VH-VL binders against Cytochrome c oxidase assembly factor 8 (COA8). Designs and how they scored, part 18

Target 1, 167 residues: Cytochrome c oxidase assembly factor 8 (COA8), of Homo sapiens (Human) (q96il0)
Amino acid sequence: APERGAERRDTAPSGVSRFCPPRKSCHDWIGPPDKYSNLRPVHFYIPENESPLEQKLRKLRQETQEWNQQFWANQNLTFSKEKEEFIHSRLKTKGLGLRTESGQKATLNAEEMADFYKEFLSKNFQKHMYYNRDWYKRNFAITFFMGKVALERIWNKLKQKQKKRSN

## First folded at step 6 (VH-VL)

Design q41 (from pa23 with heavy chain T59D; framework fv_pabinafusp)
Fold by ESMFold2-Fast, scan of step 6:
Structure q41 (fold): chain C 167 residues (1-167), chain A 124 residues (1-124), chain B 112 residues (1-112)
Amino acid sequence: as target 1 above (167 residues)
Amino acid sequence: EVQLVQSGAEVKKPGESLKISCKGSGYSFTEYWLGWVRQMPGKGLEWMGDIYPDDSDTDYSEKFKVQVTISADKSISTAYLQWSSLKASDTAMYYCARQGWYYDTSGPFYFDYWGQGTLVTVSS
Amino acid sequence: DIVMTQTPLSLSVTPGQPASISCRSSQSLLHSDEKTYLHWYLQKPGQSPQLLIYKVSNRFSGVPDRFSGSGSGTDFTLKISRVEAEDVGVYYCSQSEHFPYTFGQGTKVEIK
């Protein structure tokens, strides 16, 4: 009985995030941060009267979200892998094991880690620059189509009001 | 899911004022006209009027234009039907209903979802 | 106002048998967008009306395929291929082409 709210995830969205949308939502739903990308996914509401233009905008937003999630999931994975390799390499150079005598993971001080961060940023400079370029291009396209959708909705509203008054 | 929930039954005396409500959920409240339909005991359906919640634009059937006022508060997704002075002849079931449409539809529209109804009884 | 006339006013049907309801409008319900704004509603005893068919022949979400609508201009028909106990109620045709919107007087469907 106190298990209310424990929803089955058999029909949960695949490919983007593992979460359960709110029941009876009529708006876009924002989920918890994704395990890999650390970004909050958006589950888009599909209206009953969705136009082809609205569908195109929604798909563009969904594709942009997927692209963004993939980029950061891969970046975080690369960062974690290279960080671990750097730590292991430096500990080996010092003649230290990967674990302390107490069984905890051995770590490097902030000064030593600064070298890793500088190297990582330098290596990924071009990749982040291309990400920013594509991010702005995608957001420009989304803004453009949002404007088109807004104009279409105004036009549809005017058509409906004219029809009612002409009768 | 689309749902319209109306206020409870009312028992009033002639001359009293009344305001009944209809709350929409499960859809974009400002994108659909919401209509009011009267059903007198043992009789059929009569369209009274409607409102577009985004700007509170209203249309009324000529018979009801003087008798009632339709309004909406889009911040709480609620529409209202109001009488300044009730008459015994206002005794009826009152339904709110959403007017459905599609991007290719040139209004007016069909009533795709209906509230449960509010019974108004006016007697001395 | 557009007058919507339904026939018959009452219909008694044996379960599993077909039923047919006619609706006539005093003027054409065809709009310049090539759509006809004629709709069918069912009001079950003690319940709110519910949409069955919109724009002549389009079945609303969740409506069983035993319900079908047809017609054009001013003459329309609602057919139930096999009437079930849950289909009992009053059926209304309605137009939304002309202002104000109007309803037919209703057809009561009962089980024999």
Scores: ipSAE 0.006, ipTM 0.556, lowest interface PAE 9.5, mean pLDDT 83

Design q42 (from pa23 with heavy chain E31D; framework fv_pabinafusp)
Fold by ESMFold2-Fast, scan of step 6:
Structure q42 (fold): chain C 167 residues (1-167), chain A 124 residues (1-124), chain B 112 residues (1-112)
Amino acid sequence: as target 1 above (167 residues)
Amino acid sequence: EVQLVQSGAEVKKPGESLKISCKGSGYSFTDYWLGWVRQMPGKGLEWMGDIYPDDSDTTYSEKFKVQVTISADKSISTAYLQWSSLKASDTAMYYCARQGWYYDTSGPFYFDYWGQGTLVTVSS
Amino acid sequence: DIVMTQTPLSLSVTPGQPASISCRSSQSLLHSDEKTYLHWYLQKPGQSPQLLIYKVSNRFSGVPDRFSGSGSGTDFTLKISRVEAEDVGVYYCSQSEHFPYTFGQGTKVEIK
């Protein structure tokens, strides 16, 4: 069995990691689901020799993640709120109480809930369309910068080999 | 953490072959040149050569070009230094060291992390 | 081959006092990228060499600010503003501008 003290140190990328705290991580880490968005955040590893371009890519990915988490947190809260309002409205229209005799929240049948989902999608169509456009734009930008970083890495490797051969 | 772990000490006789190893961990092994440096007992440091593990491209000091072979196996993040026939004059401490670099440099030319060394003793 | 010459070869220093080591190269270490490939290493007794300073004046990660490097062309200096017991060892300058890469002969720093 491995010694307890062996777990005290971070493991660099490409190495086998038993334990590596996210704050000092040498790997990207996936955290638990956010309480509001229900999306798992990624904690990005910062390389020792990170270039300005690599930093820009990392910050772009971090910013996109934050934007995405905020969008879905807000959307989930809006959906929950409007769903409850719709249920209350329909129950009152039918002359029904907001809770069953067992103390549980009264619910609508699937056919009536389908009306809500259809209305919610129609009402939020524009919002989701703009989200999808922004999501594609952000991912295109990330892919573009990933390409630039890859080219920079190739160029740097060539420069390293060129200098050795030039001496 | 960046670590270079070398194989253990060797005691050999003249004419014997030897292959010593240097295993990298804690970094992307294929992104850095790895060099070998000799230190004879009570003497200074001598650069022997280096290897780029991604394609096994090598650079040798002329003094060591015919004496040793440098190789690497990137699948296990390990570099090797090998002699086909040892001589008493090969008695020394051998270090492997990673060549650090930054985006602003023309190439990797400083040894940022070093292995613990492998002592090779060749005597009859 | 570029010859690296260090002076002095041995230095005894009282703890807390400054120390200075000079390194001279037989040829200029200035590259066409306008960087100078002169580096300083420390080998403590019984240990592997460790990087102190790369490209003349850049301190490596974890190296205390009491270490500083300076120089240009062929003349370089490593300064320790306040020598501590942990600084005992052999200091080497090295060039990686021209093949083969070469090291100075070393400067042994002792505490009295």
Scores: ipSAE 0.020, ipTM 0.593, lowest interface PAE 7.8, mean pLDDT 83

Design q43 (from pa23 with heavy chain T30D; framework fv_pabinafusp)
Fold by ESMFold2-Fast, scan of step 6:
Structure q43 (fold): chain C 167 residues (1-167), chain A 124 residues (1-124), chain B 112 residues (1-112)
Amino acid sequence: as target 1 above (167 residues)
Amino acid sequence: EVQLVQSGAEVKKPGESLKISCKGSGYSFDEYWLGWVRQMPGKGLEWMGDIYPDDSDTTYSEKFKVQVTISADKSISTAYLQWSSLKASDTAMYYCARQGWYYDTSGPFYFDYWGQGTLVTVSS
Amino acid sequence: DIVMTQTPLSLSVTPGQPASISCRSSQSLLHSDEKTYLHWYLQKPGQSPQLLIYKVSNRFSGVPDRFSGSGSGTDFTLKISRVEAEDVGVYYCSQSEHFPYTFGQGTKVEIK
């Protein structure tokens, strides 16, 4: 299991990122999980003859990815911070130290942690509701434009063949 | 980047069969027509025919329809030009070339990327 | 078949001077989409042909500004504003409006 996300951000000695798309790629490339959001980014391939509609779809997908990455990076950071504060507070109340004899972080039992999770979910209910609403709106838009692009490609393929057969 | 790599030069005798290849890379091979162009020694360019690899649909110049067979294997991004029985008059440089197109055009009609060519020499 | 006629067949140019090649088709190359399917290719000595200009006047990627195409209907011109050593080779006009696709006979450009 990877212990440090910082290692995944290292640049190769030549000054080139180790996580770039493959040299001969002519399709989308999926990167490693982001340290903060834990989501895998997609590096989009731009075709030579990209139509305005295809460009609109690509930009919509890129914008949605940025929005999603930012949301989860912030959410995970907030969760981690509040979880640590909750654990410290409860351990202090019990008169316990923050570390075990072996130097490991002291933890709470499942019942105590359940209280934190319930409070966190309740506190963030509206935020998650708006996220889900926007997520579905974005996915609907992406699906709609994917359909339009697919129809455009079928039409263009027919145009290619029709001209060859008609002349 | 887009690249077309053709098989090496061939020296054959009249009556022999031959199959030469053209391998595409750096683009969606299935989505572009691939054409074959002949250039006889010291002469100009002649379009022979083309293939759409996605469904192996072919179009031939009437002059070449009886002389050659064009085929493709999209699983390895490779197109082929084949003769069942070579003639001395088949001595030429053979090029494969991709037919480019744009969303605003009525199909692919310009050879935007070309292979390096395969020299075929047929002599008794 | 559509006949493509190029003039001149051969052209010797002093470096830095302009060059002009004409191409005439036996029929109009104008399509119903209002595009004209006339293209220009260059074949350098010992090399494969390469696309220079497509649909009369559009430069292909990487083609220097010194190359320009013009024309309509059946008469077309390729101009090189300042010929350089790397421009030597045989230039072909081609049509893809009518089946079968045809090429001109070629114009050889040499440096004096």
Scores: ipSAE 0.112, ipTM 0.594, lowest interface PAE 5.2, mean pLDDT 83

Design q44 (from pa23 with heavy chain T30E E31S; framework fv_pabinafusp)
Fold by ESMFold2-Fast, scan of step 6:
Structure q44 (fold): chain C 167 residues (1-167), chain A 124 residues (1-124), chain B 112 residues (1-112)
Amino acid sequence: as target 1 above (167 residues)
Amino acid sequence: EVQLVQSGAEVKKPGESLKISCKGSGYSFESYWLGWVRQMPGKGLEWMGDIYPDDSDTTYSEKFKVQVTISADKSISTAYLQWSSLKASDTAMYYCARQGWYYDTSGPFYFDYWGQGTLVTVSS
Amino acid sequence: DIVMTQTPLSLSVTPGQPASISCRSSQSLLHSDEKTYLHWYLQKPGQSPQLLIYKVSNRFSGVPDRFSGSGSGTDFTLKISRVEAEDVGVYYCSQSEHFPYTFGQGTKVEIK
């Protein structure tokens, strides 16, 4: 039967949304975008004859996904929080309330918001460099282990045939 | 989960041809040897042969080499056991079974998952 | 062909009592990889065979601890520490070291 997506569930701001992969799946499953990180999680299939090397690769991919999800969830929440604090601070400085006479949420114009975006970009420059460093380090490790797993699978396939031909 | 699902029971007359099937699911079908095992009524188990679906490499027990043909279609995850001309002595339960392996072994060595069996009855 | 001989051919066991089945091969089942390719299967009445133990002593997934295998070379034993009603059926030893793969003649286990 065709697989269908799971319903999204909310988690704590620093956590990852949970989802349930379709039953009877023997393949990796991709879920809906997380509420906080806006990234699609992947549920990895675990084979019965998984080697220690294959397990290391799967664990590394799972840990990298969790790290990536947490980073972007935290980044998005930090952005939203600091944006609201900046708007409230500027409105207070102007002697304005948090809502307009029409009851709409008070906002700053694009020129006023430019100060916030400039500050946020400057503040996050180092965070993005550290993220990129760790991202490349993790992907290098994943690629390296993918290569090792591929070689192991080729070797195991040859061993399977070798036993039959040698008997 | 790993499953092997075989075709239904067959009733045939001597001299007729027959092809039974075994469909695998829940694993990489092309990557495991799949064997066929015969069980005569009230008797034990006899290995007939096996196939590696990725390249259709086969091995046969000498007793069965001229009696049957083993084949597979990896695109539909299905293996086949075929007779060109059935005999009454072919009456038996036929099982397909996957040959498992572990990373520390020299190759496939045990039948870890079995189909439900296909009963073949050959009578005049 | 490698001949696999099981003893006894049948046994009746009172629930909770131990049971032991012997299997002897006509040739050594030790491979050059230092593994011994002897396995045990159970066929319950009206069901397909199922794997119990592979490579002499390794329990397959889901197999209870009351099943244990031992042996080396040509002499092997399957032990059930406390037989339960669900353990009735025919037990087969099998070798996959030599072609063709062969099975023992089977041991029928019944509850008294």
Scores: ipSAE 0.000, ipTM 0.505, lowest interface PAE 11.9, mean pLDDT 82

Design q45 (from pa23 with heavy chain S28T; framework fv_pabinafusp)
Fold by ESMFold2-Fast, scan of step 6:
Structure q45 (fold): chain C 167 residues (1-167), chain A 124 residues (1-124), chain B 112 residues (1-112)
Amino acid sequence: as target 1 above (167 residues)
Amino acid sequence: EVQLVQSGAEVKKPGESLKISCKGSGYTFTEYWLGWVRQMPGKGLEWMGDIYPDDSDTTYSEKFKVQVTISADKSISTAYLQWSSLKASDTAMYYCARQGWYYDTSGPFYFDYWGQGTLVTVSS
Amino acid sequence: DIVMTQTPLSLSVTPGQPASISCRSSQSLLHSDEKTYLHWYLQKPGQSPQLLIYKVSNRFSGVPDRFSGSGSGTDFTLKISRVEAEDVGVYYCSQSEHFPYTFGQGTKVEIK
C-alpha cells in the first residue's frame, strides 16, 4: 500500500497542489488554487472527541473534494490539450508558424475560437450533466449530515451541563 | 494541539487584589468546562471550581466560593481566577485544566489538559 | 466530601521492576450511566499534573501501555509493569463523581 499510494500521489492532479495549512491550525484551512483544477483545496480539522457521525461527515466532505478536484483537473487538462491541438492544426492549415517573428504565440481570431468552444461543450455535454447530478447528490448528503452533526452537538452540550448540575 | 497558557508569577501583599488568566487554544473553547486547581507548597491538589465559557456558568467548591471569583471571556478564549483581598494562606501554585468528555458518555469530566501553572506568593 | 486515600505514600522502585499504587474512596464512584469516575494523574518534578488514566482503566493519549488501571466501587489500583526513570513523580488518584471533585494525598515514586 505505501508503494501504490506513492505512485498515485505522484500522478494524481491533487498531488500538484502546493498547499500547506498554518501550524497548529484548529480550524479548516483553505489553500491557493490547484494548478490543474483551479479549485482551492480545504484541509479539514479533526477534533479530539470526533464522534462516528462527525467522522462520517468529514470523510464525505474529503471524498467529495477529491472527486471534484479530480474531475476539474482532468477536464481542464483535456480542454488545454485539445485547444492547443486545434490551434496548431488551424495554423498549419493557414501555412503559419506557432510563433510570430517577434516571438509571441500565434493566435486564431474570435470566430475560429468560438467554433472550438462550441465543439468542446457539445462533446462534453453528457459528462457535465452527470457531473451536476452527482454534485447535487453529494451536496445534499453533506447538508443532511451537517444537520445531524449540529443536532448531536446541541444534545452533547446539554448533557454536559445537566450532568455538571446534578451534585 | 490543545494548549492552556497561564499568566506569569505574581508577588503580592495581604489585602491586595489579583486576577490571573488561562488562555485556551487548539480546541473550541466554548464547548469544554475549564477548572481551577490549587496546590499549596509541598501539598497535594485541591479543586476550586470551574466555568463553562459559552454562558459563564460557574461551579465552586464550598471552601472557595467566598474566596475567589471565576470568570471567562470567550471572545479571546481566556478564563480568569480573581481575589478581592489576598491572604498569606493563598500562597500556592494555581493550575487551570480543561475538563474532557466523549460523545458516548454523559459526563462528569476529568482533567485532560493542564496549564503550566501560575505561582502566587502573598507575603509582607 | 469524598475522601481519597492512597497507599503507599512513598515508593522506591528498582528500574525495570513493577510498582503498584492503591486508592480507596470513602463512597462508591459508580454513576447511574454504569461508568466509574476515578482517574489517575502524574506530576513530574517541576511540572504540571498530566492525565494518565481516566474512568478507571482508559489510558490517555500518549500514555505508555506499561501503565494500567483497575478496580471498582471504592477500591482502585494503578500498576506500572516496568518502572522507568521517566516515571518518577507524584501520582494522584481523583474522583469526579461527587462535588467537590477530590484528589488523593499523592504517592511519591522514586528510583532506587
Scores: ipSAE 0.068, ipTM 0.597, lowest interface PAE 5.2, mean pLDDT 84

Design q46 (from pa23 with heavy chain Y32H; framework fv_pabinafusp)
Fold by ESMFold2-Fast, scan of step 6:
Structure q46 (fold): chain C 167 residues (1-167), chain A 124 residues (1-124), chain B 112 residues (1-112)
Amino acid sequence: as target 1 above (167 residues)
Amino acid sequence: EVQLVQSGAEVKKPGESLKISCKGSGYSFTEHWLGWVRQMPGKGLEWMGDIYPDDSDTTYSEKFKVQVTISADKSISTAYLQWSSLKASDTAMYYCARQGWYYDTSGPFYFDYWGQGTLVTVSS
Amino acid sequence: DIVMTQTPLSLSVTPGQPASISCRSSQSLLHSDEKTYLHWYLQKPGQSPQLLIYKVSNRFSGVPDRFSGSGSGTDFTLKISRVEAEDVGVYYCSQSEHFPYTFGQGTKVEIK
């Protein structure tokens, strides 16, 4: 099946890439970059004796990854759409067609595109500030739960070992 | 999928040394005690001892304390059972087995997954 | 060492009939966490032992519901509601409450 056909099966326009490790792993696996967000997804290893706290941490990390993937997939889509609209608008203003004499798509030079980049960044400044705030907030929560899981693992290891030492 | 794969059968003479192995896969090797169980031909099961691979802490049944050495190499998820000098009475099937546990219970518990066994025959 | 005594030593069962194996420990297997550390293993001919029931009554993953464990303190029972051909083997009770871990002498189950 072609790539576009596979992507059309996603319910979201900016859905994440389908990926699957070639073999079962006892550690986290990093996948290829997502087609929409251009970020590498992490496939989290699920331990056989996963505690509720470990599950909570894993789900928090998975949810944060999904949130991050969706944000950048949408941002990239918006950027591409507005870039194309800007180029078409400027070419029309100059009285130029959408294609060159050779049949290639007409483009603007770096100096002309600088105006677009400045406008796009300025327009999206507040959106990126909220993204950064939420990103830090999520990573703080993840770090907090990572600490709790580490303490739980130390306790469980000690508890498991304790029975034999008690005699 | 938890698996324990043991080394192949051995035929030895009295006085020889031997080291057999048990490789774990499909789980966190350092988070579970791994035990060794002996079964003499036509007899029942005897727990010999176990090891916690993360720090190589060992416990032995008093009967086996001076007869064998249990060790582990956590970098390759492998545990070992070793004899410095075999005797005919060491002829037996040797099993490695993982000790299961849950966060809500005390200490190591039961042998949830077992290796296929290593038959050791010691004869003149 | 804790002595685990199984009865009977062997039994022959007609397919579809029930079977019962008893296990008695020389001391209580109840831990301060209110759990009892008695387990049942099955060794089929030519195979490694496999966990059947842990902590008296909990079936291990993949174990058919025809197997059930019961008991408390020092007296325990393994029941097979309807014995099938694949149930042939030696059944062992084991304790992990007291160090060293010990096993019963085994009960051989055969199909008639």
Scores: ipSAE 0.005, ipTM 0.529, lowest interface PAE 10.5, mean pLDDT 82

Design q47 (from pa23 with light chain F99W; framework fv_pabinafusp)
Fold by ESMFold2-Fast, scan of step 6:
Structure q47 (fold): chain C 167 residues (1-167), chain A 124 residues (1-124), chain B 112 residues (1-112)
Amino acid sequence: as target 1 above (167 residues)
Amino acid sequence: EVQLVQSGAEVKKPGESLKISCKGSGYSFTEYWLGWVRQMPGKGLEWMGDIYPDDSDTTYSEKFKVQVTISADKSISTAYLQWSSLKASDTAMYYCARQGWYYDTSGPFYFDYWGQGTLVTVSS
Amino acid sequence: DIVMTQTPLSLSVTPGQPASISCRSSQSLLHSDEKTYLHWYLQKPGQSPQLLIYKVSNRFSGVPDRFSGSGSGTDFTLKISRVEAEDVGVYYCSQSEHWPYTFGQGTKVEIK
């Protein structure tokens, strides 16, 4: 478009992946970083004989991945937009042009940008605290189910050994 | 093996149009941002802009927004840098470079693989 | 735009001697993921730039152990423990934390 290049949306598109895993992989596949979140999506391998417990673990991991992708996509876009707005606002307030004499975008010194970082961190403190809280809750749940899956596999192997010994 | 192959050197006159290319191979072309970097004779590197080939989403440095157009054809894994009217000041080496990342990275990208460069000379 | 300042602009080094290049950014390059997006590139004579070190201290594939990067915040250093003839070229620091991506002015390394 003849307008200035389109800015990215305030929030990232939900759930869209831009990768295709290798055909018939027997392992989890790690794709390229999402355009907005910069995090690599994981395509989880589904075993032919997946147990209900293994399925629950896989779905929990998939759900956690989508949640994490959405959070960082939104955070990265918000940070970039607010930083640009802050720089423009400060330059305008100081009576400075948006361009340097060399034609490059005017920038703020480290002292001035420190104000933005402090404001951004302060403004997002609660959001980041809730993210960390949810992140720990999700990882606790994943670890719990990983333990259950491991115990199930051990139990199944022990049953098979007892059967062979009793034959 | 990741490889970026650029089109050959160009000698043009002021006012002429030009389109140079960068073809990616050895990786999923549509899944990485591809950037363009200019190097004026005897000068350093300056970032011009980049493109995400899957949807042709582009980002430009303010300095280059009016001067050039970046595009891509994902069906042939090729990105382009185009001028509608060249100026003598456009004389430079132009590099394409892929923006890499790793799974431990949630931030901005870095240029991990570079093309061999296309020398553009504009003189009357 | 973030200004990247390199010192020195030129270095003449006897083969086998160490070399050190400094890079200073006008703003912090620390991202919220706790990574610092400062990278080093080498352009050998007549060649394209190549990635040497990414995110301050990580050597890219094929880069010899004699290259090391360090630093934090706004001050960064690239060290070559023993300069070889093949290390001649222009070294650039670069940041990818802030839009637009910017490069330092370059440091030319020559053999005496």
Scores: ipSAE 0.000, ipTM 0.460, lowest interface PAE 19.0, mean pLDDT 79

Design q48 (from pa23 with light chain Y101W; framework fv_pabinafusp)
Fold by ESMFold2-Fast, scan of step 6:
Structure q48 (fold): chain C 167 residues (1-167), chain A 124 residues (1-124), chain B 112 residues (1-112)
Amino acid sequence: as target 1 above (167 residues)
Amino acid sequence: EVQLVQSGAEVKKPGESLKISCKGSGYSFTEYWLGWVRQMPGKGLEWMGDIYPDDSDTTYSEKFKVQVTISADKSISTAYLQWSSLKASDTAMYYCARQGWYYDTSGPFYFDYWGQGTLVTVSS
Amino acid sequence: DIVMTQTPLSLSVTPGQPASISCRSSQSLLHSDEKTYLHWYLQKPGQSPQLLIYKVSNRFSGVPDRFSGSGSGTDFTLKISRVEAEDVGVYYCSQSEHFPWTFGQGTKVEIK
């Protein structure tokens, strides 16, 4: 069976984070964006001759993906929750209800929301700094192991050729 | 998952040329040596040679060095075994097989996956 | 070239009974990496050869645990603890320590 015959068949909506790659897949597969983090997950193919170094690299990439997904899912949920709380607080201060007489949610204008955005950014500054630091550390580690895996593959080819030529 | 699919059976006359194929799928074709093994009717297995598809580096058994040519086209994950002039003694089943290996070994040397075989019959 | 000698050449086994095949190499198959490059293949009737055991004693993926390999240097054994109908075929030992790679002459295993 050709590889194109194993077309990805994911019937889930584009916002759903869970999916299964085709059973005949021999490559990494990228899924739809997660509902909460808005990041696309990668499902890694495991080769039959995976070395310990390759396994360590794959696990580092999987762990980094999970960490990244969880960070942004939590951040987006926190933003949504605090935004809603801020709007409700300001509407109460103005003596307004949470809904208009037409049944629509009452909203604040851009000038009023500017205070929320400033507060949120300030409040989360340290958290975002730690995220950036850890993001760079993780990517450095991944790049380092990618380099080690590449060198290992070159070395193994040379060992193979050397053994055949020595006999 | 890992598959090697060979071309169909051939019936030829002595002196004719022939090129048979072996297409790999389900793995990184350029990272494994691919070997050819002959089995004459009612006889055992005999290694002919192998190729590393990434650079088309070949090694041959001394017996087959001048009789056949092994080649590969990595763009279509296919290896070839070719004769310029067939002899009746070339009548045999021909298998392609991938040389499996692990990074802790001194290279790949065992045949982990095999094609289904191509029967070549050379008769006048 | 390294000569691989199998004994017996033919073996008839009652189902459920054990079977044992010996393989001798004309030279040691031990490499400087401390691995021994002796492998076992099975060719079932009308089928391609398939890998059973690599480097003396390692079972290939999907090979039942009733198959076991042992040996060192020049003397090796393949054992089947309880032969089943699907185990019928020709068994080959092979070496990949010395170029060119060579196979034993094969051992035909039948049931009756």
Scores: ipSAE 0.000, ipTM 0.511, lowest interface PAE 13.1, mean pLDDT 82

